# Designs tried in a protein design chat: VH-VL binders against Ubiquinone biosynthesis protein COQ4 homolog, mitochondrial (COQ4). Part 29

Target 1, 235 residues: Ubiquinone biosynthesis protein COQ4 homolog, mitochondrial (COQ4), of Homo sapiens (Human) (q9y3a0)
Amino acid sequence: SDGAGPLYSHHLPTSPLQKGLLAAGSAAMALYNPYRHDMVAVLGETTGHRTLKVLRDQMRRDPEGAQILQERPRISTSTLDLGKLQSLPEGSLGREYLRFLDVNRVSPDTRAPTRFVDDEELAYVIQRYREVHDMLHTLLGMPTNILGEIVVKWFEAVQTGLPMCILGAFFGPIRLGAQSLQVLVSELIPWAVQNGRRAPCVLNLYYERRWEQSLRALREELGITAPPMHVQGLA
Below, E stands for the ipSAE of ESMFold2; O stands for the ipSAE of OpenDDE; V2 stands for 0.75 times the mean of E and O plus 0.25 times the DockQ between their complexes.

## First folded at step 13 (VH-VL; framework fv_recaticimab)

Design q3 (from n3 with heavy chain K101R T102Y; at its last look DockQ between E and O 0.55; V2 from the best seeds 0.00; counts 0 for: pae O 11.2 > 2)
Fold by ESMFold2, look of step 13:
Structure q3 (fold): chain C 235 residues (1-235), chain A 122 residues (1-122), chain B 112 residues (1-112)
Amino acid sequence: as target 1 above (235 residues)
Amino acid sequence: QVQLVQSGAEVKKPGASVKVSCKASGYTFTDYYMHWVRQAPGQGLEWMGYINPNSGGTKYAQNFQDRVTMTRDTSISTAYMELSRLRSDDTAVYYCAREGRYDYIWGSFDYWGQGTTVTVSS
Amino acid sequence: DIVMSQSPSSLSASVGDRVTITCKSSQSVLYSRNNKNYLAWYQQKPGKSPKLLIYWASTRESGVPDRFSGSGSGTDFTLTISSLQPEDFATYYCQQYYSYYTFGQGTKLEIK
């Protein structure tokens, strides 16, 4: 890293000491203000190297995951055909993804580029994770409220082992009221953990090839069950 | 109806390059991967690689990796395979083949072009 | 790479006969996520392109007569033609598409 040139377009090479300082600073800033998503990203990039290797290696062993690593697909406004997605049947993955973007008024392009991962392939893996994160809400049937985000983080922590996901899962509940916390601990966390263990790694899904697939069929393929309750209005 | 129409026969010298075209019709070109397969005289089928026509992403078989380039032009629904540094043992019929979509995962080859004979001789 | 071996290399038979062609892969082509065998069979007549007959080891492609059937799982696969017709004399190839793509060497089916 230190003294090496960039390994990819947005790469910022850093020494191990610089990575340690970035990890400590971003962790402190994320605890102070959890909505500093840029600091959460820095934390994930500076602390996840070994976990990213494990994720990459398991992707190589899965035929669909290997295809993703080979082709390096990206989800962005430049790669999406929004007209095609709108024309898909109700309940298809592509149509539901477009609805999520519209309802939440977000774009796949709002993700910051990966900067502090000193391996081009691992940088792709964390970038891919960020790009497909929004589809996890759709797959799990979780809203974007605080409770739904925490449930998704528990699923992600089980699936990926990324330090940022583990921290979000454990410390996110601090902001919940008593009723929501009780439901989270007694019902939602067990459900999220069970589905996270049972489902294949969601990084091994080539979502861009599956836009026409119904969500019902995809959930059956992954072994993802219905949530034990609707979480709207609980947080 | 689905149809794959390839360019005509080619005669080349060793060391030259050949570029074979495959024009698709009767379906949405960008929705289906395109593969290239060759067959030397009296021999079986040999997979050369694929292109994802939507993204332009490719995968080549190892023994062709340094000599083959697969491209496409989505405006005319046409895929191309270029093989460089030709040898006499590259004499074969070259096919394009469409990958079927039977489960939204990778598939077998459901439609084939008519084949393009490439002869490499001095 | 997954190597595909077909047997026999050549077979002579008469119209009306039942024939079988076998195909063995060096590794399993059963994908545990969906329990499907990624094995296909193709027919190729002289001077023509290959034609897909069977995919997922046992599923007939649209328009393929029901006298063609596929069976097997894992590493061992069979194509069966229950009652040969004159148009069935051709070369048959198996193909794995589990991990990239490889073909068997072919089985030529000839008239006795």
Scores: ipSAE 0.417, ipTM 0.760, lowest interface PAE 3.8, mean pLDDT 86
Fold by OpenDDE, look of step 13:
Structure q3 (fold): chain C 235 residues (1-235), chain A 122 residues (1-122), chain B 112 residues (1-112)
Amino acid sequence: as target 1 above (235 residues)
Amino acid sequence: QVQLVQSGAEVKKPGASVKVSCKASGYTFTDYYMHWVRQAPGQGLEWMGYINPNSGGTKYAQNFQDRVTMTRDTSISTAYMELSRLRSDDTAVYYCAREGRYDYIWGSFDYWGQGTTVTVSS
Amino acid sequence: DIVMSQSPSSLSASVGDRVTITCKSSQSVLYSRNNKNYLAWYQQKPGKSPKLLIYWASTRESGVPDRFSGSGSGTDFTLTISSLQPEDFATYYCQQYYSYYTFGQGTKLEIK
């Protein structure tokens, strides 16, 4: 580190060597335990710099993406009006997101803050990626089980090209049983890839402005097909 | 019927601050972004920024970022715009405007307040 | 920032005339995802607030007469009044809302 102070909240300046070590360590840990979200986060931050630049540039070319980059919206319990979301019609993005959080017992606040990205804007991009992850679960209709997570990672990998997503997508299946693996390879991965390629960059969606939109309509807008039904019963 | 009613005309000295209010009615205040646009005498329209009444989130135009503060009171469906360190060139009519939603896409300004004249003179 | 340029700055016309106002954006305001142009036209009469006429470059706002039409895509847009009425003498503004919000300088339509 050039002795410069933090570029943003929670920023930890690191040398290239330190980043390399962090990347290696986090990769090893993530492979060992894929549920170590903190390690996945570290891996993403330390390896994703080039990809994040590309992603950022892509966002800049999109009207919503550009606004997102400028406005820096956050998805957290402090920023979400849960009461409003709850009052939304059934089937709306907001209501379904809330349902997802409840059913899967996840909180938007569980996302680790960005620490190891040496660019403030890129730090936000990866933060946004993290915070939108659960939204993608909602959008794709994927549960938070291993299979669902892998599917989302494949989708994310196609969408973002982030190394951590790619790694997660490839190594995730290692822990699956034969039946789950078969379904994953034969149906879910192709579905995720196809939808990932078809859909525009989902980081360019200003989700906070679309709570009232029906999930169905949003899926249609994005060209996302109905999620496979087998995902909930497997793994 | 959607209505935006702004506060009355203001006369201020250079260096002072002005706070303009915009009371919304006829729709759910928190569901629409509120924008502020000003117009100097004989000049065009200049966008100043917006507030999300639901979250309180704001975005200001670069020219105003250090001088403007937008707030809201959801209990009375009222948006506020405060402009500080007033200069003579801040003399203008200030408008609040609602951003319309088209198929759940944010868009143009479909309703406007009547405008508030702010005069900055020594 | 996207800069909006209108032409002409002023125009004189008579009742019944066909009037055309152009607006150019420094960047495309066409969104590929939905194939919509993030462009609006406003009318402003003296001492009054702007009134939305056209959004998405070509969609008329509710209550706007059929004589008003918007066309164009990408960077070049046109507002057309097919047959000018006495009440149409006003200043017209184009606006992009693709990347934040910017207005053209305005076109004042005066009676000849």
Scores: ipSAE 0.006, ipTM 0.521, lowest interface PAE 11.2, mean pLDDT 89
ESMFold2 (binder alone), look of step 13: mean pLDDT 93; pTM 0.944

Design q4 (from n3 with heavy chain N54Y; at its last look DockQ between E and O 0.79; V2 from the best seeds 0.00; counts 0 for: pae O 8.5 > 2)
Fold by OpenDDE, look of step 13:
Parts: structure tokens; C-alpha cells; sequence
Structure q4 (fold): chain C 235 residues (1-235), chain A 122 residues (1-122), chain B 112 residues (1-112)
């Protein structure tokens, strides 16, 4: 390991060998237990370097993406004005995001900090990806159940090309029952892929600047169609 | 009514620093990006950078990256622009400008301060 | 950085004239996601702050007279004053806000 100090908060410098081991270990653990978000995070950080560069470059070419990279906005309980969001009109992005957090009992703070990315900017990109995950749930109208998670992962995989998303998308269905699997393959995956391909890069959206925007309007802007109804109540 | 009121004229020597203030009123200060634009005598407009008053996030133009610092005090709805290592060519009118929001998209500068004249002379 | 080029740098006209100012961007400022041109026009009178006239290439700011119009898409834009009024003699700037923010060099409109 190069005696170089940390590049950012929580950065853990690792050798290529260490990264390889971490990647292998985290992959195995993530496959064994997909709910190990920490392992998924490690996998993403250790395998996503090339993809993150592409994403970063893509963000630089987008007006909002470039601003995001410069301002480095964070989505956390400390950065969100919950009172403001709560006061927003029903159907707004901010209000619906809060509703999502409440209904699904999810906190923005549950996202693990980036540790194993040896580039400060790329570290932020993957951090941003993590922090907008719940926003994508909101945007796509996907719950946090297994089906919803898989759908979001498919969408993310198409959008970002991140290995961890691809792996999650492919291996997630292994734990589904036959009926759920059928719906997933016949309706949800095609929907996720179609929307993922049609929508611009969602990391280039400055969500914090869109709280007042109608979720419907945002979906229309992005070309995202209404989510399939079957995702709710299954699995 | 939206108003941006800037601090008064400044005269500085080369190598010094200047800090210009811009007090916002008539709207929620933290809801809009604040930009700084300067104009040298008889010249065009030059964008310097912006600050997000809510987060404090900033972006500076490349020409100013190492010399400009933009800050804000949300308690008094005031943005600040500090330019260091002043040179004679920094003599200009400095404007703060609010970035407007249209259809929930950020964009053009819809309100401007009255400008602050900064003169750099030996 | 996107460079904005205005033409002409200066022009003389009379009251009642139709005036056209052009602005070219070195890169397209059309955003494919929302199909909007990230271009604005400003008016600046001597000793005064710039005033927003047009945004999204063709949308007039509130309070701007109908004689002002913006057109164009991609890299080529035009500001038109259909019938010049005495109060319209000023310097005009185009601005892109697609990739950060850059201004044209300005067009000074003088009385003939």
C-alpha cells in the first residue's frame, strides 16, 4: 500500500490485491445475502472504477451533472430540510420522497460512506449514486420489497453500467417465487430496461433543486412511464 | 419585491483583497443560487461563479478559481464575494445576480444588484 | 468552455427600425432532455445593471415589451426588436447557461 494518506473522509487506501480480495469476498457475501448492503457497497467501490470514470465524464457533459460534481450535494438527514419538504404540495418530488421514507421506514443516513475508491471525485460519484437510490425508488414508484429493489437495480444497471447493479439485477430474482419471477420477467424487467434506456442519466438530476417539482412532471420530463401495479403486493 | 443591495465602492491596492456583500430581500434567500458577474470599464460581462446559499456549494470560473471565495450568511440573507491578490485588471463593477427558476429548472439571471465598483490602483 | 459570439459588435439604427442581433455558441446549448435552449438575452443601459429580456432562447421575461423576441436553436440565436423605441438604445448580451455561464461580447445599439 502506498503510504499516501486518505484522499477523502473515510477513505481506506488499498492495494490492488486487497481490492481484489475485497471484491471477491464482498461478491460472495452479497450473493449469499443480498440484504448486506455493506457488501454491495464494497463490491461497487472495488469493481466500479472504470464505470465510475465513465459516469463522471457523462456528468461533466450535462449541465446539472456538472453542477452536482462541483457543489457535491449530499442527501442526508443533516442536509435535508424536512420541514420544508413536508410543507411542499402533495405530489411534489420532495413530498413524495418524504412519504417514501416514511412508508418504507428508510433513512437517508443508512447509506454507507465510500471507502475504497482511490479518487476523490469518483468517490463522490458513487456516494451520490447511493444517496439517490431512494430517490429512484420515489421516481420509479418502486417499494423497498424484493421486487422493487430488483426493479430499481435493473434500472440502475441500465443507467450506470455499474457491476454491482448488474450483479444485483441478475441474481436478485433467484430468491423469488414462481409467480413473482414470472411478473418480474414478463413485465417489470422490460419496464425497467425500457425506462432506463429512455431516461437520461438520473445522476445528472439535481434533485435538491427539484423538490417543488411535480413528480408527475419530472417523470414526464425524463420519459418515465407509470410503474407497473404488480410490484406492490408481490413478495 | 425582490431586491439585491450591494456594498459600496472599494478602492484597493494591488495585492490586497476585497470583499463585496450582496443583501437579498423579497424572497427566500436559500432557494436561489447567487451569482457574481463583473464588468471591466467599457468591457463585457464576465461570470465569476455562483454559490448555493442553502448548501454553501460553490463553483468558480476557471479564471478566478484560485483567487475568489464566495460565502453567505443565511441569517441575514447576504452573499459575499472575496477576491484576493488584486490586480489592476480587476478594476470593474461587480454584480451579484440571482439565478431564476423557470418550470423548476434553473437558468438565467432574473435579478441583479446595483453593482459595486472596485478600483485597483497603486 | 462554451464561447458566445455576437454580431454585430455595434450597430446604428433609427427609431422605428427593425433590429436583429445574432449570437452564436461554440457548442450547442440545446438540452435534449427537455428540448430547451439554455440561452438568455440581457439589456444593459449605461451605468445600470443588466436586465433580463429573454430566456430559453425565446421566452420573454415578465414586463418585457412584445417588440422584443428571441429565436434560434442549437448554436444560432437571434434577438429581434421589431420597432425600435428610444429607450431601446443600449448594449445587449447573449448568455448561455447550458455549461456553466458565459456571455457574448455584447452588441451596442446606438442612435443613427
Amino acid sequence: as target 1 above (235 residues)
Amino acid sequence: QVQLVQSGAEVKKPGASVKVSCKASGYTFTDYYMHWVRQAPGQGLEWMGYINPYSGGTKYAQNFQDRVTMTRDTSISTAYMELSRLRSDDTAVYYCAREGKTDYIWGSFDYWGQGTTVTVSS
Amino acid sequence: DIVMSQSPSSLSASVGDRVTITCKSSQSVLYSRNNKNYLAWYQQKPGKSPKLLIYWASTRESGVPDRFSGSGSGTDFTLTISSLQPEDFATYYCQQYYSYYTFGQGTKLEIK
Scores: ipSAE 0.013, ipTM 0.561, lowest interface PAE 8.5, mean pLDDT 89
Fold by ESMFold2, look of step 13:
Structure q4 (fold): chain C 235 residues (1-235), chain A 122 residues (1-122), chain B 112 residues (1-112)
Amino acid sequence: as target 1 above (235 residues)
Amino acid sequence: QVQLVQSGAEVKKPGASVKVSCKASGYTFTDYYMHWVRQAPGQGLEWMGYINPYSGGTKYAQNFQDRVTMTRDTSISTAYMELSRLRSDDTAVYYCAREGKTDYIWGSFDYWGQGTTVTVSS
Amino acid sequence: DIVMSQSPSSLSASVGDRVTITCKSSQSVLYSRNNKNYLAWYQQKPGKSPKLLIYWASTRESGVPDRFSGSGSGTDFTLTISSLQPEDFATYYCQQYYSYYTFGQGTKLEIK
């Protein structure tokens, strides 16, 4: 809008007013239907610019994070060798990630491309965050049902400070039944917050180099504990 | 048995370019980063950069950033380093070196090529 | 960039001697996430490519004799050869691989 053309492949330049309208509309739609991942993506892209700068700067200070920013790896069907991941030992990060995709009937390409961030490097950071989100389900042992997503959002809110994660953590529970809400508040939120504070920033992990690593060993490296209960059948 | 076999010695004039090859065998080429290191006569080792042979992603040392290009051909398990706008002080032995994969993080250089002597003379 | 400094630049010794070589980095190479020192030692004989001896500051590479040992943490590191053999006369380099990759200037170990 105020500049020349696109800064990266899918970039859509927008004015501050257009960003405000997109943020409001996408927030309303994401609260109405949390599975509208495209609206969650629009919300994240139109809010949180200052927080994205903080995340980028901390990635630059971490040697592994800096390598990720330099090489710009992607987690998608075009970049993953799914046959190679299937050949890995049971319990490895790669095998457990494939199991997550299969059990939850999702693909890496379910995530929308970044459109509304007006800085190429910050656009990569939010794109990487989206791709890492599925990895967090694997790391935390959380399914993609409503309760599992809310638990991951609490972890992400503590880790990233992104406005979309904070909104999801606080207002996502509106759609939970009474039993799930009680378990969330009494057990799962304290666990997610503790682990989010203890673990290093999960954007500083080069998952593509770690497919062969035991998931148990990776959780120990990050200080991530077992969840207090199984979430699969609660929501 | 891991082996890195480099192309033969080259003599170049100032302003020319040189492309050195490094053929890998005895391991899965795309699983390990490849580095390039040079050594001027009687001098120490100088890191030039790396390539991730799986993705083709690269990182170059700052003093080579505008003159070096690192590529690979995964079908023949070969990495390449091209240095352009050669000067007489680019006379050196150029090594390829494999980054070891220990504890699933980046590492030191566990295997080295035999070296390729590049002489730049006016 | 992390600058690596080795001492001494050259050293003369006899077979059977115990030798120490020091390496200092301009900033810490200890990664707090995994508590590992990203420091390696290489041996290079004239006309040959370098050979990895030690990584993670103190871990011997496979096939390296146990007379070679590494120690130190943070910014100060030492390579020790407990009893020199004739094949140990070479130039030794330290290398940091914490942030980018830099080598020390080398220590030439010569026969008396």
Scores: ipSAE 0.447, ipTM 0.767, lowest interface PAE 3.6, mean pLDDT 87
ESMFold2 (binder alone), look of step 13: mean pLDDT 93; pTM 0.947

Design q5 (from n3 with heavy chain T102P, light chain Y100W; at its last look DockQ between E and O 0.63; V2 from the best seeds 0.00; counts 0 for: pae O 8.3 > 2)
Fold by ESMFold2, look of step 13:
Structure q5 (fold): chain C 235 residues (1-235), chain A 122 residues (1-122), chain B 112 residues (1-112)
Amino acid sequence: as target 1 above (235 residues)
Amino acid sequence: QVQLVQSGAEVKKPGASVKVSCKASGYTFTDYYMHWVRQAPGQGLEWMGYINPNSGGTKYAQNFQDRVTMTRDTSISTAYMELSRLRSDDTAVYYCAREGKPDYIWGSFDYWGQGTTVTVSS
Amino acid sequence: DIVMSQSPSSLSASVGDRVTITCKSSQSVLYSRNNKNYLAWYQQKPGKSPKLLIYWASTRESGVPDRFSGSGSGTDFTLTISSLQPEDFATYYCQQYYSWYTFGQGTKLEIK
């Protein structure tokens, strides 16, 4: 059953041959259609081992990251106290995260569980990354539209080096209109790359302990600057 | 008024277990990490580990990893530390201590229990 | 795995004296993200629980007298008592809380 016997709750143990087939199939599909996010996820899980190890090792060296690895917090509807978050002051991280969820009509549970990583700690790292993704939208001030997602993917690619983030960053723009593509390349990508290089690894942030922190103060702590424009009005 | 009240002194034989309680009052129990620290007679302070009372998540110091269990009961705002396979060198005063939040992240220990004397003798 | 070393191990002083206790960590406890030193000082009187005096190396806890001050950065820290009072005779511990938690071995301050 889930949580008993397997390495973690949704683990699907696979042989090296099965991983090779999953990696090859998902890579082909992700190159054909980068918006197959399910295939990008499979590719990340089957090919990301070295990058996940690098991320895990750097988390171990950071005091906040080490605490996250020790306690394994989750960001989901079953772990969040949404009523407590609603009681927080306007402009706090928790309150702005709720605004993001409400405005974009998403929930913490929209991220698929990790299945194909055969190391429990690395499986947590990629799962944490997926759960933190919506927090990055809040930190960066990016909506969940196509352009906003691509900008976040560029930030994530710089931060993590995950193959799936690199693929999303490079191939995501294919379906953008000409205006959106121009502002993406000329303004948004440089902004995302600069902030991704300057900010500490966002996996090293224990967001569940920081809900009361002002979002403005947190951005200053991380060195994250205001976006060059409002992305909501572009498509 | 923040207060941590620990259970009374214990006398144990080698090989037994002891469970010390720490009842918190005057604050929201689940908002602050609880630590356990021991002090052998005439010796310094030794960190044993912590519990996150909200989640039940724990971290134990390496030399206690195989013998200590930290738990809590949020309904009565009480943390517990159980040390098994006791040895004579486990004779000490055991403190609970609350981790403060002077910022939005982890901190030092701002409130301490009165201590629980555990004596392990043959 | 940060080891904390205090000196001296014991010290005798008179009321009114200026006292300095040092603490050295085996690696830096300065967190570059916020430029704070994760170093605390505690006072423990005989038969009593420890009491927090200083956190972030130099910030005085509420209710702690002004005669207590902390200084230093990185690996080298000091606790200074500017004018010793009778109630200050105790054992003092430094603690790092940068990477997990480690106490120094203590400095016993006795009446001369």
Scores: ipSAE 0.581, ipTM 0.831, lowest interface PAE 2.5, mean pLDDT 87
Fold by OpenDDE, look of step 13:
Structure q5 (fold): chain C 235 residues (1-235), chain A 122 residues (1-122), chain B 112 residues (1-112)
Amino acid sequence: as target 1 above (235 residues)
Amino acid sequence: QVQLVQSGAEVKKPGASVKVSCKASGYTFTDYYMHWVRQAPGQGLEWMGYINPNSGGTKYAQNFQDRVTMTRDTSISTAYMELSRLRSDDTAVYYCAREGKPDYIWGSFDYWGQGTTVTVSS
Amino acid sequence: DIVMSQSPSSLSASVGDRVTITCKSSQSVLYSRNNKNYLAWYQQKPGKSPKLLIYWASTRESGVPDRFSGSGSGTDFTLTISSLQPEDFATYYCQQYYSWYTFGQGTKLEIK
C-alpha cells in the first residue's frame, strides 16, 4: 500500500491481493445468498474498475452525464424533497418514484456506501449506479420481487456491462420455479435486453431534474416499452 | 408573469467583492436553474455558471471557478452571485437568466433579469 | 469547451431585406438521445437584456414573429430574417447549451 490516505468518504484502501480476496469472498457469498446486497456491492467495487472507467468515459461524452459527474448529485432521504415529490402530478417520475418506494417499502438510504474503489470519480459512478437502481425499477415498472430484480439486473447488465450485474442476471434465475423461469426466459429477459440496448445510458439521466417529467414521456424518450404484465404475479 | 429583478448598480475597487441579487417571481423558483451571464462593455455574452435553486448545486465556468460563488435564498426566491478579487476587466453588466426552454434540463434562457452594472475602477 | 463562431460580426441591411446570420460550433450540438440540436438564438437591443428567439435550432419562442427562422444541424446553423423590420436592428447571439453554455461573439445588424 502506497500509504495514501482515503480518497473519499468511506474509502478503504486495499492492496490488489486484498481486493482479490474480497472479490472471491463476496462472489461466493453473493452466490450463496443473493440478498446480501452488501456482498454484491463489494463484488461490484472490486471487480468493476475497468467497466467503471468505460462508464465514466461514456458519461463524459454525454452532456447530461457530464453534468452529473460534475455536480455529483445524490439520491437519499436527505437530498430528496419528499414534500415536493408528493405534490407532483400522478404519473410524474417523482410521484411514481415515491409510490414505488412506498409500495415496495424501500428507502433510498439502503444503498451501501462505496468503499473499495481506488478512484474518487469512479467511486461516485458506482455510487450513482446504486442510487439509481430504484429509479430503474420505477422506470421499468419492475417490482422488487425476485423476478423484478432479475429483470432490472439484466437491463443493468446490458446498460453498464458491470460484472456484478452480469453475474446477478445469470445466477438470479437459479431460485425461480419452472413457470417463472419460463416466463423469464421467454419474455422478460428478451424485453430487458431489448430495452437495455435501445435505451441510452440511463446513468446519464439527471433524475433529480426530471421529477416533473411524465414517466410515460421519459419512457418514450428512452424508447422503453411497457413492461410485460407477467412480472407482478409470478415471484 | 415571470420576472427577474436584479439589484442596483455597483462600483467597486480592484480586489473587492461584489454580490448581485436576482429576485424571481411569477413561477416556482426552485423548479428552474438560474444562470449568470455577464457582458463587458461592447462585448459579447459570457456564461459564468448556474445554480440549482432546489439543491443549491452549482456549476461555474472555468474562468470564474475560483472567484465566483452562487447562492440562493428559497424563502424569498432570490439568487445571488458573488464575484471576488475584482479586476478592471470584471467591469460588465451581469445578468441572471432562467433556464427554461424547451426544458429546464439543458435548456435555453427564456427569461432574463434587467442586468446589474458592476464597475471596477481604482 | 464548445466554441461558437458567428458570421458576419456585423452587417448592414435595409428594411425589407432578407438577412442571414450563420453560427458554427466547434463540435456537434446534436443530441443523439432526442435528435435535437441544443442551439438557441438571442436578440439583444442596446441597453436591454437578451431575448430568446429560437431554441432547438429551429423552434420559435412564443411571441417571436414568423419572419424569424432558424435552421441547421450538427455544427452549422443559420438565423434568417425573411423581411427585416425596423425593430429588428439589434445584436444577435447564438448559444449552445449542449455541453455547458457558450455564446457566439455576436452579430450586429445595423441599418444601411
Scores: ipSAE 0.015, ipTM 0.540, lowest interface PAE 8.3, mean pLDDT 89
ESMFold2 (binder alone), look of step 13: mean pLDDT 92; pTM 0.942

